# Ledger of designs, part 35: VH-VL binders against NFX1-type zinc finger-containing protein 1 homolog (znfx-1)

Target 1, 210 residues: NFX1-type zinc finger-containing protein 1 homolog (znfx-1), of Caenorhabditis elegans (e9p860r1531to1740)
Amino acid sequence: RQQHRMNLTISDKIVKLSFYDNVTDAENVGLYPDVQGMATNLFFWSHTSMEESPDEVSWLNKHEISMTVALVKHLLKQNYTTNDIVVLATYSAQKNLMYREYANVFGSTPDSNVIPVETVDSFQGKERKIVIVSLVRSHRGGRENTGIGFLAVANRICVALTRAQHGMYIIGNGAYIMNNSELWNKIVNNLRRSNLIEYNLPLKCVAHGN
Below, E stands for the ipSAE of ESMFold2; O stands for the ipSAE of OpenDDE; V2 stands for 0.75 times the mean of E and O plus 0.25 times the DockQ between their complexes.

## First folded at step 26 (VH-VL; framework fv_mogamulizumab)

Design zs (from zl with heavy chain Y33S Y53S Y102S Y104S; at its last look DockQ between E and O 0.69; V2 from the best seeds 0.00; counts 0 for: pae E 3.4 > 2)
Fold by ESMFold2, look of step 26:
Structure zs (fold): chain C 210 residues (1-210), chain A 119 residues (1-119), chain B 112 residues (1-112)
Amino acid sequence: as target 1 above (210 residues)
Amino acid sequence: EVQLVESGGDLVQPGRSLRLSCAASGFTFSDYSMHWVRQAPGKGLEWVAVISSSGRRTYYPDSVKGRFTISRDNAKNSLYLQMNSLRVEDTALYYCARDEGSSSGFDYWGQGTLVTVSS
Amino acid sequence: DVLMTQSPLSLPVTPGEPASISCRSSQSLLHSNGYRYLEWYLQKPGQSPQLLIYKVSNRFSGVPDRFSGSGSGTDFTLKISRVEAEDVGVYYCMQGTHYPYTFGQGTKVEIK
């Protein structure tokens, strides 16, 4: 089947190697521009900061909020707008905390809500040029009923990772998610082999890149 | 180095109670699920209980459910097993074991503490 | 409960020769996260069990590469490519996918 949404890096490294072996790219996706200010169009920005949960149903990760806000701030300096970018959170508690942090960082001006934050389920069927995915879950927990259940289901993982047109940036604990999902293990290993996962997010100054 | 040291094993009569302790060191105790595993004399291994890293989730086999309670104190790096209504068939060497969960099984074990239940 | 059946229960070996232990589960060990939590432990005489293999085929840190695990469906195997004298003891398979976690009966490996 021919796909018409994703740039070649996302299609090659996520979709063709991890989900589908019969996908081809439409010509229009090869014409997508590189994401301004970023060294790559696909990256897993990894960390080891632990999750928090008051009730083991609501999950949040404050460090991933800080990482997300830093990336959003960088992309706004590259003149991207709310029509261009979305943040996908895997839990509603993370979405709510993100909006509180927007007010803290950007103030109460209309621009304090520039980049929408949605859950994966609420964004199904939609797309954006740039997608930031916050995975949230991060601990050394076990086989007990605390896994990444929502994102262990192959079609939900597929939805989360196929919303981006130009670039996708995944924020999560790489070691945790690969150890708690065989599918994520395959995805992370594909990214590692291509040097698309690391603790430091590679940026690029557009003015100096010319 | 990771160390797990069990204590509290004793000779007790059926129907009595006993509390086992496991002192942990050399790792961040609060990051790990912890287990109790027992081995009756001359027999194989039997899993007894698990407690999640936060202490909020516990599981037991039917052989001990309702009689045994696993607990932890993360501030003291300590794991406990409260054993009530002890039976002769609970006689065993009791190990505590660390579980990193999805990456590895029971990767570190203590030396065990012996519980003997007889009249 | 998931029954874990080991074969053989007694395995006399000669140092330098290969050895193989079979473990069969009464149910699939596939966890909802896609992994199978099938583990192998060695209990040397007078010692606590030690982890050899986790998730079917991954060697635990410090375990010699002469140990390997494999399996499909409900049939799992531990192999020792060349047995050494320090490999004697009782080998247990264990499933950690379904509560309650269960061990096989053990396989006693001894020098002939």
Scores: ipSAE 0.297, ipTM 0.724, lowest interface PAE 3.4, mean pLDDT 84
Fold by OpenDDE, look of step 26:
Structure zs (fold): chain C 210 residues (1-210), chain A 119 residues (1-119), chain B 112 residues (1-112)
Amino acid sequence: as target 1 above (210 residues)
Amino acid sequence: EVQLVESGGDLVQPGRSLRLSCAASGFTFSDYSMHWVRQAPGKGLEWVAVISSSGRRTYYPDSVKGRFTISRDNAKNSLYLQMNSLRVEDTALYYCARDEGSSSGFDYWGQGTLVTVSS
Amino acid sequence: DVLMTQSPLSLPVTPGEPASISCRSSQSLLHSNGYRYLEWYLQKPGQSPQLLIYKVSNRFSGVPDRFSGSGSGTDFTLKISRVEAEDVGVYYCMQGTHYPYTFGQGTKVEIK
């Protein structure tokens, strides 16, 4: 069984560990280019900012939106386009607010000129060169299907983390979610061992190579 | 320092109503689910109610469902328990407790307020 | 409702000796997120309950390392490697996986 989608780092650090332990990598994924302007093709950009919810059904995280917009802006400077990048939001409220923030940051532009934002469910079966995943849930919620909400559903997390080809960047509260999900505990700890999770996002200057 | 202080306990007759309060300080109250737990004299602990951080979700055991209502005012850092149709078996020390979420359990408890229901 | 059954209900212990308390749930406490929300609380005489163990085996902050929690399936255990005088009180297990949350009957630990 071979996978033909994800770069080797995503495959090794996340997929084989948590989702598909019997998968091998096809030759084509080994030929993928590095994501320009990024120090690595996989990274968990962590934070500790609280999420919000209008109804405790859908949730949003304004700080994550700011982080996402900053990353999108950076990638656009590297000449990536709307065909190259997608933002996956775990909640519809996050998606909706993200588009509003686009207007605030980039100005009013046609939808076709902005980086698409999709919910995880709507992007099932699809793939993109660069995927930014916004996890949203950070501190709020109880235990019974409320602690981390969407993040507790293993199948949906699998979908969210297996859509990227060349690069994937996860934005969320790693410290929190690892304590509220055995699956995330495994993923986050593995990324820690590889120095792929930090509160600062490591970038690479194309002009200087560092 | 995290503090929880219950109040409102009293001696009442069966069928009467009583409202308990819990004043929270030392933490961001609106970030935490809150619980009521009671203990009858000389008996064990019994879970009474929970309210989510925003106040939008509540749960009760059958023993108090339909009679008790948990609520909160995040602006006042206050938790409440409205107790109606009180019964003798509702006699207990009532604790408010902070829920650290799915991570660490009930990590802070108040000293309790005594409710006595007697004819 | 999930029934939590503790044993023994009374546990006299000599200082310096180990103690063990059992808690059995009537059904699995495994949450969909992969954790079991089994907690242990201690209520010292004249005091409010205090958290000892969460998620079966994690010591709460400030809890001495002589306390340990373990378990699998529906059987859980709290152990005290060496009982001290300050450990006297009533110990409760609680399941926080299913509503309504439920406590065990309590185990009274006393010094012989």
Scores: ipSAE 0.153, ipTM 0.721, lowest interface PAE 2.3, mean pLDDT 92
ESMFold2 (binder alone), look of step 26: mean pLDDT 94; pTM 0.957

